# VHH binders against p49116, part 41

Target 1, 238 residues: p49116
Amino acid sequence: EGPLLSDTHVTFKLTMPSPMPEYLNVHYICESASRLLFLSMHWARSIPAFQALGQDCNTSLVRACWNELFTLGLAQCAQVMSLSTILAAIVNHLQNSIQEDKLSGDRIKQVMEHIWKLQEFCNSMAKLDIDGYEYAYLKAIVLFSPDHPGLTSTSQIEKFQEKAQMELQDYVQKTYSEDTYRLARILVRLPALRLMSSNITEELFFTGLIGNVSIDSIIPYILKMETAEYNGQITGAS

## First folded at step 20 (VHH)

Design pa13
Fold by OpenDDE, fold request of step 28:
Structure pa13 (fold): chain B 238 residues (1-238), chain A 119 residues (1-119)
Amino acid sequence: as target 1 above (238 residues)
Amino acid sequence: DVQLVESGGGLVQAGGSLRLSCAASGFRFSEYGMYWGRQAPGKGREWVSGISGDSSYTAYADSVEGRFTISRDNAKNTLYLQMNNLKPEDTALYYCATHEYSGRPEDYWGQGTQVTVSS
């Protein structure tokens, strides 16, 4: 078998909605997030190892890790997205709900902590100066995680994850030979992804577009979306 | 319209071999992953093996690993499953499916070919 990832899988270019509004409204935030979500899932589809798995397994994997993939995408695209500005806008939108006592104190705390964790994670990744290859391999490691409940063919998934890990190790050793502990520093960031609530992420980034529809329920449709259809949606949303 | 037609099934003794074929039409075959599934009597469909569009990667269920080999001929729009050392537990209706993206969430699959392994 060839490498798990090729150079084509390193490219991860997010196109933001245009034009950027003076005020980042809910629609802009949701559209930006949707584009990132689509990009992340279609990135997964482009991996031959992913193509070799059955539909049920593929769908289950993405359902299990979409929040982690999305979060890695946020970190990777933080500059292009102006993520800090987006998060500030989200907080501002929530402020109205807070002032109107529409949320419990506990819920407010949970949401604010989640936003803080997202920002801190992205800042930590920026501080590490993670490159495109490292992001690609981290995404692959997250995607082919065998420890999610209900998965089938976990042995096969584990093999793919191991291959991703090995290729990452080789890449880091080759590219950053003077930084002996870089691999470890990168990998220790992964647990932070598991602390992120998918429900809160969904609420913060997608409520304006999908309403009561869950990301979980639309994943099969996104995974089966044609490229032309995706492009059409992007163009139509601009 | 997407069409998948399986063939090659039959009755075989335990320890025997079969080679299944799946003729595909109605879509860009080489651009999509393909996989085999099976359904035994009284059981649900289970994934057996998959292969990427470019054939660079294959995957197998634990129950068939080392015994089955998936392959494809993109020039002939055909998917194959070589089944060796067959066991009674392999008895099932075998179907091929595609990861073709047509906007519907469900994969396309054929009518299946029956494989029966006697003790």
Scores: ipSAE 0.852, ipTM 0.931, lowest interface PAE 0.4, mean pLDDT 91
Fold by OpenDDE, last read:
Structure pa13 (fold): chain B 238 residues (1-238), chain A 119 residues (1-119)
Amino acid sequence: as target 1 above (238 residues)
Amino acid sequence: DVQLVESGGGLVQAGGSLRLSCAASGFRFSEYGMYWGRQAPGKGREWVSGISGDSSYTAYADSVEGRFTISRDNAKNTLYLQMNNLKPEDTALYYCATHEYSGRPEDYWGQGTQVTVSS
């Protein structure tokens, strides 16, 4: 078998909605997040190993890891997205809900902690200066995780994950030969992704667009979305 | 319209071999992953094997790993499944499927070809 990822999988270009408003409203945030989500899902389906797995398995994998993929995408696209500004805007919007007494104290704490975790994770990734190849492999490792409950074909998934890990190791060794512990530093960041609530992420980034529809429920449709339709959304045509 | 037509099924003794074919039309064949599934009597449909659009990657269910080989000829728009060392538990209707992106969540499936393995 060839490499799990090719150079084509390294490219991860997010196009933001244009123009950027002076005030980042809920619509802008949700649209930006949706574009990132679509990009992440279509990135996944462009991987040959992913294409080789059954549809049910593919859907299950994405359902299990979409939050992690999305978060890695946030980190990777933090500058283009002006993520800090987006998060600040989200906090401001939450203040309105707080003033209206719509959230319990415990819920406010949970949401604020989640936002903090997102920001810290992205900052940590920036501090590590993770490059496009490393992001691609990290996403692949997250995508092909066999330790989610209810998955089928776990043996194949594990093999693909190992392949991703090996290729990442080889890449880091080749590219950053003087940094002996870079791989370890990078991989140590992955557990942080598992500590983040997908429900809170969904609430913060997607509530304005999907309403009562869950990300889980739309994943099969995103995965089956035509490229032309996706491109239209990315370019702002829809 | 996407069309998938399976062939090559039949009756074979345990330990025997069969080669299934799936003729595909109505979509850009080489751009999509292809799959084989099967449905045994009284059981649900299960995934058997898959192959990437460019054939660079293949995957197999644990139950068929080492015995079945999936391949494709993109020039002929044809998917294949070489089945060796067949077992009675392999008896099923075998379907060809594509992950063609059409906006609907379900993959496209053919009508299937019957494989019967006798003891």
Scores: ipSAE 0.848, ipTM 0.929, lowest interface PAE 0.4, mean pLDDT 91
Fold by OpenDDE, last read:
Structure pa13 (fold): chain B 238 residues (1-238), chain A 119 residues (1-119)
Amino acid sequence: as target 1 above (238 residues)
Amino acid sequence: DVQLVESGGGLVQAGGSLRLSCAASGFRFSEYGMYWGRQAPGKGREWVSGISGDSSYTAYADSVEGRFTISRDNAKNTLYLQMNNLKPEDTALYYCATHEYSGRPEDYWGQGTQVTVSS
């Protein structure tokens, strides 16, 4: 049995919609987010261990962790995406809803706190200077999480997660030998992902999806989508 | 068109062995994960075992771990399931399936091969 991840899984290149508009509208945000989501899902399906699992298990895993994978992707691609600018644009769009009294005070607070948590998480990852290998392993650890409710084959999932953790440990020890506690600093960031609401993430980044289809409902289609279908394509091609 | 044809099923006594085969066609076999499922009478379809496209990883349901072995021959476009120490509860129609990406939300399945284990 080979390593869980190979160098090919370290590559995580997000292609942004072009051209970038002067004003980041909802469409641009949604398109950018969709591309990241697709990239994340297709990254998952490129992992041999993931390929070895059944359809139901694969779908369940992705449904359980898509928000976490997406958030890690945001952190990893923050510069390419100009995440700060996107988040600012989202806030601006929310202001319209606020002015129109479409949101309750409590909901506004929840959404703003979510944006804050998201920004803080990404900033913390940037401060740690997480590299591509570390991101790949962190995503694998998140993907192969056996502690989600309703999962089957949890023993296998746990084994895969352990392997991801071991490989991450080995990589960090080899690459950052002078930083004894780097692994711990990295892993302690993962709990923050579980505090983020998938519903709010969906609302912020994916409200512009055609037909207002839920991420949950389209995951099986994304997993079956050809990579070429979203590369260079716009949201709605699916 | 994607086609999956299972074979190798039959009647065996408890403790016996069978080797299932699945002949695949209509897609790039080596590029996709494959897996076996089964369906017992009155029950839903159950995942049994899976294997990655390059055969580097395999996975098994807890109920068959240590008894079943999944393998594939990409040159022959064939998936295998070696079943040892069979039990009556293994009685089911066994299906071969692929993760082939075609835009369809469901996987492709064969017609299945019947495995019956007598007590």
Scores: ipSAE 0.845, ipTM 0.927, lowest interface PAE 0.4, mean pLDDT 91

Design pa133
Fold by OpenDDE, look of step 22:
Structure pa133 (fold): chain B 238 residues (1-238), chain A 119 residues (1-119)
Amino acid sequence: as target 1 above (238 residues)
Amino acid sequence: DVQLVESGGGLVQAGGSLRLSCAASGFRFSEYGMYWGRQAPGKGREWVSGISGDSSYSAYADSVEGRFTISRDNAKNTLYLQMNNLKPEDTALYYCATYEYSGRPEDYWGQGTQVTVSS
């Protein structure tokens, strides 16, 4: 078998909505997030190993890890997205909801902690100066995780994950030969992704655009959508 | 319209071999992953094997690993499944399916070809 990932899978270019408004409204945030989500899922389906799995398995994998993929995408695209500004805007919008007593004290705490975790994760990735290859392999490791409940063909998924791990190791050894512990430092960031609530992420980034529709329910449609059409779909949903 | 037509099924004794074919039309065959599934009597559909558009990767269910081989000829728009060392539990209606992207969540699949393995 050839490599799990090629150079084409390293490219991860997010195009932001234009123009950027003076005030980051809910629509802008949701559209930006949606574009990242679509980019992440279409990245996944561009992987030959992913194509070799059945639809049910593919859908289940993405349903299980979309939040992690999305979060890695946030970290990777933080500069292009002006993520710090987006998060600040989200907090401001939440403050309005707080003033209107729409959220319980416990829920407010959960949401604020989630935002903090997102920011800290992205900052940690920036501090490590993760490059495009490393992000690609990390996303592959996350995608081909066999430990999610309800998955079929877990042996095959595990093989693909191992392949991703091996390729990442080889890349890091080759590219960062003087940094003996870089691989370990990178991999220990992955557990932080499992602490992120998909429900809260969905609420923060997508509720204003998709309403009561869950990301889980639209994943099969996104995976079957033409790559050139997702921007049009986002515009139509606005 | 996407069309998939399976062939090559039949009756075979345990330990025997069959080669299934799937003729595809109506889409850019080489750009999409393909897979074989099967449905045994009284059971649901199950994934058997898949292959990427460029044939660089293939995958197999644990139950068929080492016995079945998936391949494709993109020039002929044809998907294949070589089945060796067949077992009675392999008896099923075998169908091919595609990941053709049309905005619909469901895959396209053919009518299937019957494989029966006798003891």
Scores: ipSAE 0.707, ipTM 0.876, lowest interface PAE 0.6, mean pLDDT 90
Fold by OpenDDE, fold request of step 23:
Structure pa133 (fold): chain B 238 residues (1-238), chain A 119 residues (1-119)
Amino acid sequence: as target 1 above (238 residues)
Amino acid sequence: DVQLVESGGGLVQAGGSLRLSCAASGFRFSEYGMYWGRQAPGKGREWVSGISGDSSYSAYADSVEGRFTISRDNAKNTLYLQMNNLKPEDTALYYCATYEYSGRPEDYWGQGTQVTVSS
């Protein structure tokens, strides 16, 4: 078998909606998030190893890890997205809801903590100066995680994850030979992804677009959609 | 229109071998992953094996690992499943399916080919 990932999988180019409004509204945020979500899932389906797994397994994998993939995508595309500005806008919108007494104190705390965790994670990744190859491998490791409940073909998934890990290790050793512990520093960031609530992520980034429809329910459709249908999907969901 | 036509099934004794074929048409075959599934009597559909569009990666269910081999000929738009050391529990209707991205979450399936393994 060849390498799990190729140079084509390193490219992860997010195109933002244009123009960027002076004041980021819910629609802009949702559209931006949707594009990232689509890009992340279509990235996954471009991996030959992913293609080799059954459709049900693929869907289950993505359902299990979409929040982690999305979060890694946020970190990777933070500059292009102006993520800090987006998060600030989200907080601002949240404050409006707070003033209208629509949220409980506990819920407000949960949401604010989630936003903080997102920002901290992205900042930590920026500090590590993670490159495109490393992001690709990290996403692969997250994607091919066999430890999610209800997965089938866990043996195959585990093999692919191991391959991703080995290739990452080889890459880091070759590219950053003077930094002996870089791999470890990178990998220890992964647990932070599991601390993030997919429900809160969905609420923050997708409520204005998908309404009462869950990300879980639309994943099969996203995986089957053509890349050229991004705009259609965004407009249709609004 | 996407079409998948399976063939090669039949009756075989335990320990025997069969080679299934799936002729595909109506889509860019080489650009999509393909897979085999099966459905035994009284059971739901089960994933058996899959292969990437470029044939660089293959995967197998635990129950068939080491016995079955998936392959494809992109020039002929054909998917294959070599089945060795067949067991009675392998008895099922075997389906070919594609990972074509058509906007529908449902996969395309052929009519299936019956494989019966006797003790």
Scores: ipSAE 0.802, ipTM 0.910, lowest interface PAE 0.5, mean pLDDT 91
Fold by OpenDDE, fold request of step 23:
Structure pa133 (fold): chain B 238 residues (1-238), chain A 119 residues (1-119)
Amino acid sequence: as target 1 above (238 residues)
Amino acid sequence: DVQLVESGGGLVQAGGSLRLSCAASGFRFSEYGMYWGRQAPGKGREWVSGISGDSSYSAYADSVEGRFTISRDNAKNTLYLQMNNLKPEDTALYYCATYEYSGRPEDYWGQGTQVTVSS
């Protein structure tokens, strides 16, 4: 078998909606998030190993890890997205909801903590100066995680994850040979992804566009979306 | 329209072999992963094996790992499944499938080819 990932999988370019509004409204935030989500899913779709898995398994994998993939995408695209500004805007919108007594005190706390976790994770990744290859492999490790409940073909998934891990190890050894513990520093960031609520992420970034529809329910549609259609969306031609 | 036509099924004795073929048309075959599935009497559809568009990766269900081999010829728009050491529990209608990205959430399946393995 060839490598799990190729150079084509390293490219991860997010195009933000244009123009950027003076005030980051809910629509802009949701559109930006949706583009990142689509990019992440289509990235997964472009991996040959992913293509080899059954449709049900592929869908289940993405359903299980979309929040983690999305979060890694946020970290990777934090600068292009002006993530800090987006998060601040989200907080501002949340404040309005608070004033209208739409949320309980406990829920407010949960949401604010989640935002904090997102920011901290992205900051930690920035401090590590994670490169495009490392992000690609981390995403693959997350994608091919066999430990989610309800998955089929876990043996095959595990093999792919191991392949991703091995390639990451080889890459880090080759590229950062002087930094003996870089791999470990990178991998220990992954548990933070599992502590983040997919429900809260969905509420913060996607409520304005999908309404009562769940990310879980639209994942099959995203995965089946034509690349040309997606590209049209990115360029604003559609 | 996406068309998938399976062939190569038949009756074989336990321990025997069959080679299934799937002729594909109506989409850019080499750009998409392809799958084999099967449906035994009284059971739902079961994923059997998959292969990437470029053939660089293959995957198998645990029940067929080591016995079945998936392959493809992109020049002929054809998917294959070599089935060795067949067992009675392999008896099923075998389908080829793709998740051709047409904007629809469903996969495309062929009409199927019957594989019957006798004891």
Scores: ipSAE 0.733, ipTM 0.881, lowest interface PAE 0.5, mean pLDDT 90
Fold by ESMFold2, fold request of step 23:
Structure pa133 (fold): chain B 238 residues (1-238), chain A 119 residues (1-119)
Amino acid sequence: as target 1 above (238 residues)
Amino acid sequence: DVQLVESGGGLVQAGGSLRLSCAASGFRFSEYGMYWGRQAPGKGREWVSGISGDSSYSAYADSVEGRFTISRDNAKNTLYLQMNNLKPEDTALYYCATYEYSGRPEDYWGQGTQVTVSS
């Protein structure tokens, strides 16, 4: 076997809807998030180790980790997405909803806490100056997580995750040889991803998508899309 | 249309070997992952082994690892399964499948080839 990821898996280029509207709205946010989601799914299915697993296993893996992959994508693409501006617009909307007494205080607390956790995560990744290789291996580590309930072929998944971890370690040691603690600082950020709520992510970024169906329910169809259709969804063309 | 035709099954004694083939047509074979599954009488389907489109990665069920080897020949549009040290519990209908990305959620399956391992 060769390396788990090749240089082509490091490329992760997000393009945003153009032009950016004067006022951010649910349609712009949903289109932007959809492009990132489809880019992330296209990335996952291009990995040879992922291709070597069966479709049931692939669907189960992505259902278990899509929010983690999406969140890593948000962190990686935060500047090109103007994520801080998007989140500020969402916070202003929530504050207006409080003023009009339209949402429960418990729900608003949950959503605001999630926004703050997301902002903290993205800021911490930016401060660590995580590069494209490191992001690619972190995504592979969360993708090949053997610990999720309901998975089959867990021994193969575990072997792929261990390979991603070892390749990340080798990369960091070679590329950042003077920074003894870089790998440890990177890896301690991963548990925060498990605390991100997929249903709140859907509420924040996907409320206008496809009659508001859950991302979980459409993952089998997303994974089976033709490459040309992915390109349309990633760029918003046609 | 996607077409998958398995061959190479038969009756073999325990400890023996067989090589299964799957002839594929109707899609860009080298672009897609392929896998073998099996179904023993009265049991559900079991994933056996898969291989990436470029052959760089293979994966195996625990029950067959070390005994079975998956491979493919992209020039011939053919998937293979070399089965060594066969056991009676390997008795099953073996089928090949593709992860063909045509926008359908289900994989395409062949009709299967019977492997029977006698003790």
Scores: ipSAE 0.472, ipTM 0.802, lowest interface PAE 2.4, mean pLDDT 86
Fold by ESMFold2, fold request of step 23:
Structure pa133 (fold): chain B 238 residues (1-238), chain A 119 residues (1-119)
Amino acid sequence: as target 1 above (238 residues)
Amino acid sequence: DVQLVESGGGLVQAGGSLRLSCAASGFRFSEYGMYWGRQAPGKGREWVSGISGDSSYSAYADSVEGRFTISRDNAKNTLYLQMNNLKPEDTALYYCATYEYSGRPEDYWGQGTQVTVSS
């Protein structure tokens, strides 16, 4: 019966691989992105409402929304990840590939458009100064989306999404009482998440995965990882 | 060695009540969500109800909401399903399941207890 999220769901600390290489490379980017993905998935499974829906529903929800959760995570952790630097390096590489005619012009155009949309999204979130509570509720709204095809228990999922929306509204009104339009400005950012391609996200951030498997296929394994191991990583070790 | 044992099924007339139990062992019961599923003869499996590890959240299939109540007793490692106002369409093999974090994607579940609702 309690709140959908507690204070433990607001904490979202990404720890980067050490040491940082002299220049960015595929393996460092993939490891960093993998850590963000794991953090996002373990955040989701820690929510009691998520636990109550059962494993099949959990896997279906995360498969449907992992790219949106990942994109919110990129925006929230953009400074820690040096995301602007990563994207600039990728854009430079793609522009050189066009000049040398090494890749399909149509594919490179799609990837550059995706990068532009991602940069725009992250910049808009930074300009709004979205706080950790707001990010947590936005992630919950994205997670409990009843709109994805193939979901079961959609009435329960919709009820949880409505609760996340209600709690976000209450938080914003109490915390930003002098900013009447803050909630509306935040919610207008959500549609951009549906424009992000999971296929291109995999190409940009997960190219170094063994076997080149899709994120969709590893989600059940990530959700099943031992909680103690995950907690040890987010609290840091001496 | 995860072990789930259901009990409490039986024959009951429509409108009656039953309380199912699921004794659990072999894992840290309070750390995991639990759920009840059912399978009627000739039909596929249907998720019925689930509950979080700390009992703070419960969820129900539309077909049973308002009639069934899931609960757990973490001190006794036991999951319960109170079934009220039973209908003939509730006739099924009822099983409990756990989402034990073993690094594999599949659920672990019990063998089930039969519930038969007569008119």
Scores: ipSAE 0.460, ipTM 0.788, lowest interface PAE 2.2, mean pLDDT 83

Design pa133
Fold by OpenDDE, second read of step 21:
Structure pa133 (fold): chain B 238 residues (1-238), chain A 119 residues (1-119)
Amino acid sequence: as target 1 above (238 residues)
Amino acid sequence: DVQLVESGGGLVQAGGSLRLSCAASGFRFSEYGMYWGRQAPGKGREWVSGISGDSSYSAYADSVEGRFTISRDNAKNTLYLQMNNLKPEDTALYYCATYEYSGRPEDYWGQGTQVTVSS
């Protein structure tokens, strides 16, 4: 049994929609988010350990952790995405809803707190200067989380998670030998992902594209999407 | 079109062994993960074992781990399941399936081969 991840799994390049509008609109934000989501899901597909699990298990895992994977992706691609600008635009768009009295005070607070948590998480990851290998392993740890309700084959999932953790540990030890507590500092950020609502994330980033369709419902289609088709969409060839 | 044909099932006594085969066609076999599932009488389909396209990783359900071994021959487009120390509770219709990606959420699976383990 080889390593859980290889160098090919470290590559995580997001291509933003082109052209960028003068003012970030809902469509641009949703398209950007969609590309990140697809990239994240197809990243998972590229992992042999993931391929070794059954389709039902794979789907269940992704359904359980897509928000966390997406959030890690946001953090990793924050510069390319101009995430701060996107979040500001989202807030501005929300002002319209606020002015139209479509949201309760409590809901507004909840949504704003969620945006704050996203920003803070991404900032914290930037401050830690997380590299591509570390992100890959963190995503793997999140992906192969056995503690989500309703999962089958949890023993196998746990083994894969342990493998990811071990490889991360080895990598950090090798690459950052002078920073004795780097691994701990990195891992301690993961709980923050569990505090973020998938529903709110979906509303903020995906409402403009999928309407009333849930991310949960489209995950099987994303996972079964042909890579060539996805690439074609990115390049505008299809 | 994707086609999967299982074989190797039969009647065996508890503690016995069987080796299942799945002949695959209609897709780039080596590029996709494969898995075995089974359906026992009166029960739903359950995942048994899976293997990555390059055979670098295998996975097993808790109920069969240590007893079953999944393997594949990409040159022959064939998936295998070696089943040792079979138990009556392993009695089921065993089917192979692929993770071939076509933009559809459905998996492709064969008609299955019957495995019956007697006490």
Scores: ipSAE 0.641, ipTM 0.857, lowest interface PAE 0.7, mean pLDDT 90
Fold by ESMFold2, fold request of step 23:
Structure pa133 (fold): chain B 238 residues (1-238), chain A 119 residues (1-119)
Amino acid sequence: as target 1 above (238 residues)
Amino acid sequence: DVQLVESGGGLVQAGGSLRLSCAASGFRFSEYGMYWGRQAPGKGREWVSGISGDSSYSAYADSVEGRFTISRDNAKNTLYLQMNNLKPEDTALYYCATYEYSGRPEDYWGQGTQVTVSS
């Protein structure tokens, strides 16, 4: 077997809807997030190890980890997305909802805590200057996580995750040989991804597109989408 | 338009070997992952082994690891399963399947080929 990831898996180019509106709105945020979601799913299904696991396992893996992949994508693309501006617009909307008594205090607290966790995660990744290879391996480690409930073939998934970890270690040691602790600092960021709530991510980024349908219910359809149609969804082309 | 035709099944003694073939047509075979599943009477389908479109990766269920080998010949549009050291527990109808990007949530399966392992 060759490397788990090739250079084609390192490329992760997000294009934003143009032009960016003067006042960010739900449709712009939702289209931007949808492009990132489709880019992330396209990335996952292109991996040969993923292809070898079969449909039921593939669907189960992505259902379990899509929010973690999406969050890594937000961190990787934070500058091109102007993520800080998007989150500020969402906070302003939440403040208006408090003022109009439209949301419960418990829900607002949950959402604000989530936004803070997301900002902290993205800032920590930016401070480490995580590169595209490191992001690709982190995404692979997240994708091939054997500890999610309900998975089959967990032994094989674990072997692929171990291979991703080994390749990340080799990459960091070769590329950042002068920074003895870089791998450790990167790896301690991963648990934060499990603290991200998929239902809050849906509320923050996907309210206008999906309505009340959860992303995990549409994942089997996204993963099976024809490649040409799929690339159109990534770029917003029709 | 996708067709998958399995062959190579039969009756074999425990400890024996069989090689299954799956002839594929109606899609670009080399672009998609392929896998074998099996179904014993009264049981659900069990994923057995899969292989990537370019053959660079393969994966196996724990129950067959070390005994079965998946392979493909993209020039012949054919998927193979070499089954060695067969056990009575391997008795099942064996299906090949493709992970084709057609917009369907489920993969295509063939009609299957019966493998029966006697003690």
Scores: ipSAE 0.575, ipTM 0.837, lowest interface PAE 1.6, mean pLDDT 86

